# Designs tried in a protein design chat: VH-VL binders against Counting factor-associated protein A (cfaA). Part 16

Target 1, 212 residues: Counting factor-associated protein A (cfaA), of Dictyostelium discoideum (Social amoeba) (q54z64)
Amino acid sequence: QFISIQKYDFSGNCKNSSDSASSFEASSESAAICMQNDLLSGIVTNEGVCLIFNEVPTTFIISTKGDYIVRSIYDINDNNCQGGIIENKAIEIDECFVECADDYHGSTYLFSTETSLNYPSNTFMEISYNGECDGQWKTSFNYLQYYIVNKCNVAHEIETHTFSVGCNSTSSWVSEYAGEVCTVEPTVTTSYPIVDNCGDLDNSNFIDYCNI
Key: E = the ipSAE of ESMFold2; O = the ipSAE of OpenDDE; V2 = 0.75 times the mean of E and O plus 0.25 times the DockQ between their complexes.

## First folded at step 10 (VH-VL)

Design d5 (framework fv_nivolumab; at its last look DockQ between E and O 0.04; V2 from the best seeds 0.00; counts 0 for: pae O 6.6 > 2, placed apart)
Fold by ESMFold2, look of step 10:
Structure d5 (fold): chain C 212 residues (1-212), chain A 124 residues (1-124), chain B 107 residues (1-107)
Amino acid sequence: as target 1 above (212 residues)
Amino acid sequence: QVQLVESGGGVVQPGRSLRLDCKASGFTFSSYGMHWVRQAPGKGLEWVAVIWYDGSNKYYADSVKGRFTISRDNSKNTLFLQMNSLRAEDTAVYYCARGYSTIFGLRYKGFDYWGQGTLVTVSS
Amino acid sequence: EIVLTQSPATLSLSPGERATLSCRASQSVSSYLAWYQQKPGQAPRLLIYDASNRATGIPARFSGSGSGTDFTLTISSLEPEDFAVYYCQQSSNWPLTFGQGTKVEIK
């Protein structure tokens, strides 16, 4: 019933031949691999929930169809996903997938379904849930998004920038670094309080959780 | 230090075109949605357009839709606004603003960094 | 499109006084409301996001409250640098919209 979308450290090769213009998604040295220790972040959602991320110019439903997870894209102001579908995009369930930005850079994803709610420890999480605003989100959640804490992520399409996420009981933060490693001083660190937001309308309860 | 610097403003006649640039530094530009916001002299703020972190999704205020095009080049850390068929009411200071981070949770966080603005004057 | 109406248009106060600024939305925006401060010749500065969360580096005298359609920005004790124009902004629906502003000026 749960749909899991996991993002992993990129290990594939997206190089195209300059003279052929043909697409090639796999190579002999860098085939996509979704290893658990390479996990960076993820989203867990209930199937069929109308997903609206404020300030994000996209609205969609995630569902299953046969061996595929389907993202159905709706008009940006279709707050209940009741209008016509603009576009469908599908990906195979349990297939490690590379989304290429250029010949040398991309993101690696795994789309799966689960019968129980699963998410890793050592994460910062943001959860959207319905009903009474009492923090009891597990049976009423719409989606949760998580980031592995203190893990170095490649943020820029060109491998010149990295970031890491941290949190404690009162705050979360993102540290951004120049270059390919998170071992030098961050260029900028942006901090936010851990909050529990209650709203008056659909899908409007929102809770931050530092799961460490 | 996070910095946004607009350029390309100037005086143009109605019906002409102008392109604005916004150069970003001090943060991972490709991980943020970017916006244009304008302010006519002596007036309030008006949101103009947004572009998603990878350039895939765009949205515009009705007042500029069909005339303005937002775009970005993540390899150059630069945001653009192509402004066609300019009108007198497009006269404003144009700000670029950093929007929602895609590397962070889905909580609304506002426009946390703004450029200093560039003035566009449309007059005959 | 969601219209944000700020009141009063102008608020004339002395340093040390409490300022209360109102923003009303034409339909619910849940908690997706931000407040900005703008001084003459400068870019706006984010004060409050998510209706009530103070942005990084914003002094504790600034606070936001409200949800749905009615929102308030409070400055508990005005300082000389607080005399500026304040805007609310919603991000519940597209297009994003700002209120028309409240000018806080020296009485």
Scores: ipSAE 0.411, ipTM 0.768, lowest interface PAE 3.3, mean pLDDT 82
Fold by OpenDDE, look of step 10:
Structure d5 (fold): chain C 212 residues (1-212), chain A 124 residues (1-124), chain B 107 residues (1-107)
Amino acid sequence: as target 1 above (212 residues)
Amino acid sequence: QVQLVESGGGVVQPGRSLRLDCKASGFTFSSYGMHWVRQAPGKGLEWVAVIWYDGSNKYYADSVKGRFTISRDNSKNTLFLQMNSLRAEDTAVYYCARGYSTIFGLRYKGFDYWGQGTLVTVSS
Amino acid sequence: EIVLTQSPATLSLSPGERATLSCRASQSVSSYLAWYQQKPGQAPRLLIYDASNRATGIPARFSGSGSGTDFTLTISSLEPEDFAVYYCQQSSNWPLTFGQGTKVEIK
């Protein structure tokens, strides 16, 4: 069973939140409402896999009943999630969650569980996997991250960066913008190869995939 | 395992040229940006140049711009640094280093692997 | 270019003591800050990337913090092998730049 985390474009208001700085709270909206916004990016992960979620080492576990997901966050320096848990949070499945960056900006998330591996088309994907670097990631899958191509994303700090991702069969690229939206000329565009690497800082294998 | 081996260092007179090589192994060389970083004797680290994975882009420190040329041959897993018009202040151990970056990170995060360096001495 | 200033220039401590190293940027580098350790006669080794992420194989006693212009590398309890020179490095803007280094020496 897989955990799917979808990030949608934010269309809400964070002014009414008690803490707009770093709140991660249910919006009391159903999945159908979240899906009305543009999908920007997502993560598909196995349970208990350590991954960086919003710049924080995190694991996700499905409850025994399957009705919620437990998010465990670890120390910011605990890249392998081997230390103590800093915080546990229960996340309702098929409910919208909002994370506010400030009063006017945030992100909308939808958490779901899936029995089969699903990911959208028109995406750039980066897959973390174990085993041989032979591209057989589907059988040794840890987690994958994907970006919808040509969508505007917030680079964690809304005040500093927005970016869009594109790719083709041989390369991917990130266009960075100095603004809140990706409607101006990018300040820089960085190109990367589509890679299948065995050596990474976390000793994890990864593969890039342009699903166009 | 990842390995970077520099070569080509030696003693040269000012105004002369020298080419450094860096042979890479243990990873997909063509997938990584590569850097040169130098260190004068008893001094700190100085970034010299970077070349993109496919050679499509290059950046240089002002101190070497116009004199040094970074290049690579991905078919040979080799990084090069052509140093022209050498000066005494170019005397240093020259390291090749692999740049760590990811599309999700947007920018380079650091240098995760280094060679042991090759010494270049410019003296009359 | 972005200038990184490290302090102190030299830090004399005994094994078991806490080491705190500072790196200040002339302008904001966001979180694009790395720390390296270099021992005599050796190449630098990456310790921290993205200001606070510990590289693989790096002991837990090493930690990084900070954002913008002020960064700190902390060694919670110095081991004999930790006496070395430490450099910060920014990757926010070209050209990439290093701090001048902090030498952690045995008292």
Scores: ipSAE 0.022, ipTM 0.551, lowest interface PAE 6.6, mean pLDDT 85
ESMFold2 (binder alone), look of step 10: mean pLDDT 92; pTM 0.943

## First folded at step 11 (VH-VL; framework fv_libivirumab)

Design e1 (from d2 with light chain H31Y L33F; at its last look DockQ between E and O 0.42; V2 from the best seeds 0.00; counts 0 for: pae E 7.6 > 2)
Fold by OpenDDE, look of step 11:
Structure e1 (fold): chain C 212 residues (1-212), chain A 124 residues (1-124), chain B 112 residues (1-112)
Amino acid sequence: as target 1 above (212 residues)
Amino acid sequence: QVQLVESGGGVVRPGRSLRLSCAASGFTFSSYGINWVRQAPGKGLEWVAIISYDGSNTDYRDSVKGRFTISRDDSKNTLYLQMNSLRTEDTAVYYCARGYSTIFGLRYKGMDVWGLGTTVTVSS
Amino acid sequence: DIVMTQSPLSLSVTPGEPASISCRSSQSLLYSFGYNYLDWYLQKPGHSPQLLIYKGSNRASGVPDRFSGSGSGTEYTLKISRVEAEDVGVYYCMQALQTPYTFGQGTKLEIK
């Protein structure tokens, strides 16, 4: 099984949010609430794979009954998730969660489990996988993260910094905007090549993929 | 081995021009953004300019805008810094440093390769 | 421009003792999926700068595990668990969130 984490445009209320930047406030909202907003980005990962999620090394495991996901948070310096678990959190599957950065900014997340590897179209993806350097990542992938192309994202905890991602067969790019929305001309657009490298990330291979 | 080697430094008078080169080897040059970083004598590090992997995007610190031009020749695996209208405050050791390789930070590994630097002295 | 502020600007440490350097940014360096665009560099006397930590907490290749980076948002820390003689030099934090990239003032580490 795969764990899918979808980040949607924020529509929640973060007033009186706790000072802790990484608190999932479970509002017990249905998946439908998340889906009312635009999908911005996401992660698909195998169970137990160590990844950086909202500032900290994290693993996700599906409960024995399959009714919730356990997020294990590790020390911020434990990038390989090899040390002790600092905290475990239970996440309700197919429910919406709001994570607040401050009173005015936050993110909406939907956690789900899937039996097959699914990712949306119109995305730029970065994929971590093990094995041979042959680009056949689907058979050995660890995790992938994706951005919906041409969607406006707010840089976390930065009110006046927004960005959008685009890509084609050879390049990806980030357009940065001055402001809370991506409605003005970008201040800068930075281009990068689509890459396919081996041994690039902690003994794992890395590949970019533009899924247009 | 992965390597960057700067050259072209020297002593020049204010108002003169100088062109620095940075020769790359041991990696796919055209896949990386490259930076110039300088260090005045006895001072800290100061970022100067950056060029994207394909040369389509460049940026500079304000103090060198209009005077310095960063460019690259991928066929020669070489980075350049054309410095015009040099000032005394431009005196520094100039380093080229390999930089950006991704837009999301997953493959960003900082400026992980630095040259040995080339010295530029601007004095009357 | 993003202003980077390091503290202290100098420290003297007995070999085997820990050291800690702070870096503050005028703006948050936190980006998507929790990556912080904050690097740590070391310039040993008479040498070029070398990368220690990238993205806040990732050790560069060949960097000993006695070095660790932590922090998020606008506050960051470089820690050396047991300082060695070879750790002498000037440490710089750098934000790579946006151009112009900006460095801290540098922290000079000496051995007592």
Scores: ipSAE 0.021, ipTM 0.632, lowest interface PAE 4.8, mean pLDDT 85
Fold by ESMFold2, look of step 11:
Structure e1 (fold): chain C 212 residues (1-212), chain A 124 residues (1-124), chain B 112 residues (1-112)
Amino acid sequence: as target 1 above (212 residues)
Amino acid sequence: QVQLVESGGGVVRPGRSLRLSCAASGFTFSSYGINWVRQAPGKGLEWVAIISYDGSNTDYRDSVKGRFTISRDDSKNTLYLQMNSLRTEDTAVYYCARGYSTIFGLRYKGMDVWGLGTTVTVSS
Amino acid sequence: DIVMTQSPLSLSVTPGEPASISCRSSQSLLYSFGYNYLDWYLQKPGHSPQLLIYKGSNRASGVPDRFSGSGSGTEYTLKISRVEAEDVGVYYCMQALQTPYTFGQGTKLEIK
């Protein structure tokens, strides 16, 4: 099975949240809603793979009975998840929830499990995989990350700062905006070449993919 | 095994041109972006230029923009730096180095392979 | 351009003792994508640079585990748990967040 982690647009209110507002579950007064049109980004991963989630090194494992996901958080300096786990959190499967940053800002998530690999269209993706250098990454897939193209995201380091991701056949880019919405001209656009690290002698293959 | 080898350095007068080459072996050259980095005698490292894996995206430090051109020939597994209108401040050892950044960072593992460098001297 | 500032610029260490080098950036190298775009390089005397640490804390292939990187945002540290004679050289941090990529001034490590 695969673990699917989807991040949705947040417009809720975290003011009545308990002191555990930094957890993955919201109080009943701030119950989350995950509408498909509000999807911004996501991750699809196998169990136990080390990845960066919300800017910290993290692994995810499906519980023995398959009824929740265990998120294990590692030290911020442990980018390979080789050190000790500093925190474990249980995450309800198929339950939309909010992780609050302050009274008026947060992130809305939906964690699920899937028996087959699924990901949305209209995305920029980076895929980690193993195997032959012939473009058949799905049979040796480790994890992938994606952004929905041209959706407005809130930058966590700058509260009044937003960004969107775009791509075409040769490039991907991040456009940053000074306001709470991406409706004005960007202040900065940073471009990245689309790369295919096929045949890396370190046995790691990565594909940038503009899935338009 | 995985290797980068620079050549084409030399002594040249100001205003002249020079073309550096960087021969790659032991990896799929067409899958990687490559940088040029230089080091003036007794000084620190200074990034010069980058080219994407397919050659479609390039960038340069401001002091060389318009004078230097980075290019690649994947059929020969070779990176080039065409250096025009050379100045005395361009005097340095020039290294080629494999690697560049991406949005998600999955493919970025630093500049993990460096050449031995080739010396460019611009004098008098 | 992102300015990278190293401290100290020179240090002398007794073999077997620890060492640390700090690097500060003029803006955060940890962006909303969850990665620290900070590398560490060592240039031994008479040699080309070699990668030690990439993306803040990831040890490059073949680098001994006595080398470790830490930090986030604008402040980063390279540590050597037990300095050996072969560790002499100049250490550079570099930001890889955006072009033009920029290096710190370098830190020369010497044996006492």
Scores: ipSAE 0.013, ipTM 0.574, lowest interface PAE 7.6, mean pLDDT 80
ESMFold2 (binder alone), look of step 11: mean pLDDT 91; pTM 0.947

Design e2 (from d2 with light chain H31Y L33W; at its last look DockQ between E and O 0.02; V2 from the best seeds 0.00; counts 0 for: pae O 8.3 > 2, placed apart)
Fold by OpenDDE, look of step 11:
Structure e2 (fold): chain C 212 residues (1-212), chain A 124 residues (1-124), chain B 112 residues (1-112)
Amino acid sequence: as target 1 above (212 residues)
Amino acid sequence: QVQLVESGGGVVRPGRSLRLSCAASGFTFSSYGINWVRQAPGKGLEWVAIISYDGSNTDYRDSVKGRFTISRDDSKNTLYLQMNSLRTEDTAVYYCARGYSTIFGLRYKGMDVWGLGTTVTVSS
Amino acid sequence: DIVMTQSPLSLSVTPGEPASISCRSSQSLLYSWGYNYLDWYLQKPGHSPQLLIYKGSNRASGVPDRFSGSGSGTEYTLKISRVEAEDVGVYYCMQALQTPYTFGQGTKLEIK
């Protein structure tokens, strides 16, 4: 069983949020609300895998009853999630969450559980897995992160920093914009090589995949 | 033990060529991007070049483009820097440093391994 | 190119006292999901550079907890809670967001 975290374009009302200053204090809404917006990025992970979620080392575990996900937050410097848990938070499955940075800016997230590994098309992905470098990463899957290509993302800055991600067979790139939208000419485009072969870092293998 | 060891430095005249090597041990060399970083005498650090894990992608600082070539031989666990048309401003200690960036950020953990450096002196 | 600006360029600290070094980037080093591509390196006298902090706030292996990195976007800070004699050297911030990677000017830390 996998945990899926989908980040959607923001369409919530942060003015009505009681606590806009918290890092992940969200209002719970119907999953349909999230799905009505454009999917921007996401993470698919096994339970207990240490992830960086909004700059914070985090693990996600499905409750015993399977009715919610427990997010465990670790120290900002505990990037391996080996120390003590700072905070646990329950996240309702199949609900849409609005995270507010301020009264006007935020992000929407959908948390769900899946029995099979699913990821969307038109994405650039990074996949982590254990075992042999044989391309069969699904059998030893840890997590994958993905960006929908050519979608406008807002950096966790309230100051109008936006970006889009693209890729081809040899490279990925990030185009950065100075405005609130990605419709103008980018201020800078940064290219990265695609690791289309097995990369072993700290007992984990990594592979990039441009799924166009 | 994870280690990088530079070699090939020396004293050369302007316009000459020099080839630096960086021998890696203690880790899966072919899984990492590797950088060259140099430091002129009494100056700060300056990034020079990078090569991807499989050598398919390379990049250079503008001042060395067309003159320097970064390459790797994974069968020998060795990184190279071919330096042609050397200039006096290329005088520096040259370090190789392990580290590779990605837009996802999870794999990047800084340049966590550095060699001891090899000295290149270009003087007339 | 991204310009990295450190301040101060030098500081003298009494052992046991705290120290703080600032680093500013000409453009944001932060992306979605919260990754800041800012590293801190220390070069002790006569030694190779060594990694202290990566991605803004993560201590490298073996780095004492008296070192901490903070910041986001274009403003970053390296803090030493209590400076020791072994902390003497030149500190560099570096952006790893895009090539060419660029370093700050360096901050020379000395002991009073």
Scores: ipSAE 0.314, ipTM 0.806, lowest interface PAE 1.7, mean pLDDT 87
Fold by ESMFold2, look of step 11:
Structure e2 (fold): chain C 212 residues (1-212), chain A 124 residues (1-124), chain B 112 residues (1-112)
Amino acid sequence: as target 1 above (212 residues)
Amino acid sequence: QVQLVESGGGVVRPGRSLRLSCAASGFTFSSYGINWVRQAPGKGLEWVAIISYDGSNTDYRDSVKGRFTISRDDSKNTLYLQMNSLRTEDTAVYYCARGYSTIFGLRYKGMDVWGLGTTVTVSS
Amino acid sequence: DIVMTQSPLSLSVTPGEPASISCRSSQSLLYSWGYNYLDWYLQKPGHSPQLLIYKGSNRASGVPDRFSGSGSGTEYTLKISRVEAEDVGVYYCMQALQTPYTFGQGTKLEIK
């Protein structure tokens, strides 16, 4: 099965977090609300894929046990998840939670499982996969990451500036805004190509995809 | 075989111009943004300019804005830095460096390919 | 501009012993999804720079496992678990969050 990690507009309360600015660990003391209209971005992955995810110790594998999704955390230097597990952290399936940066700032997440590969429409995605350069990434899929296009994201959990993502068949772009709300006029817009990085001499297969 | 090779460095007097080239090979040049980074003798690294994969976005450090122009010719797999109104402070080794242009951490891998550099000396 | 401050600026290490280099930024380099836009580069004597670590903790291709990066927000550390003779050179941190990209002053590592 597939594991979906969704990031929502911040909700809940981060009051009383003691390590909010320099440490990345989920807080069980915060309340959260995950409304579909508040979805901003996400990751879809298979179980057992070794992930580097900067919000926690950098290396983990995700698996399921009953009503929980379990993150098995490895040493920061174990970039292939072959060493011993340092810690297991469990998150209830389909329950919102918040990860705090400080007393008033954080990120809201929902972890879920799915029996088929699903991802929202109106997204820009990057997909990691293995195998042949024949466009059949769904059969060799590792993980993908997406942003909902035309949604306002906070650039840094403590900072006040924001960004939005757009794309078409040939490019994607990030528009950055001053302040807490994405206005009509960005301060900077940066464009990126839609790339199929298969067969290059680096050791990764990636596809960019504008799903609109 | 991914490679970047700079050329066009030399000795010039203040107020003159130089054009640096960076020839790329072994990768799909039109898919990448490229940077210029310089290093004055005995000093640290200093970022100079960037151009996006399609040439639509450029940015420069403040001290070279209005004097330097970064450009690319994808038909020749070549990056350029046109340096006008050169000053003695522009004396440095100039490197081109490939960076991934992406909005996700998934593909960002830093400036992963560097050239060997070309030396620019501005003196009277 | 984001100011990057390295310490120490010079380090003399016995081969086989660990080394640690710190880098502080004038503002957070943490971005959406918790990405830290902090890279580490090594410039060996007489050579062009080479990438060691990107996004705070990811080792670049071909970089030995003895190099590791850690930290978040405004404070970052590069560690070398066992210094080898080939590790001599100047180490730079660089923020890749926004242009102008900025480097630290450099930390010169030498063998004693």
Scores: ipSAE 0.105, ipTM 0.649, lowest interface PAE 5.3, mean pLDDT 79
ESMFold2 (binder alone), look of step 11: mean pLDDT 91; pTM 0.948
ESMFold2, look of step 13: ipSAE 0.030; ipTM 0.619
ESMFold2 (binder alone), look of step 13: mean pLDDT 91; pTM 0.946
OpenDDE, look of step 13: ipSAE 0.016; ipTM 0.527

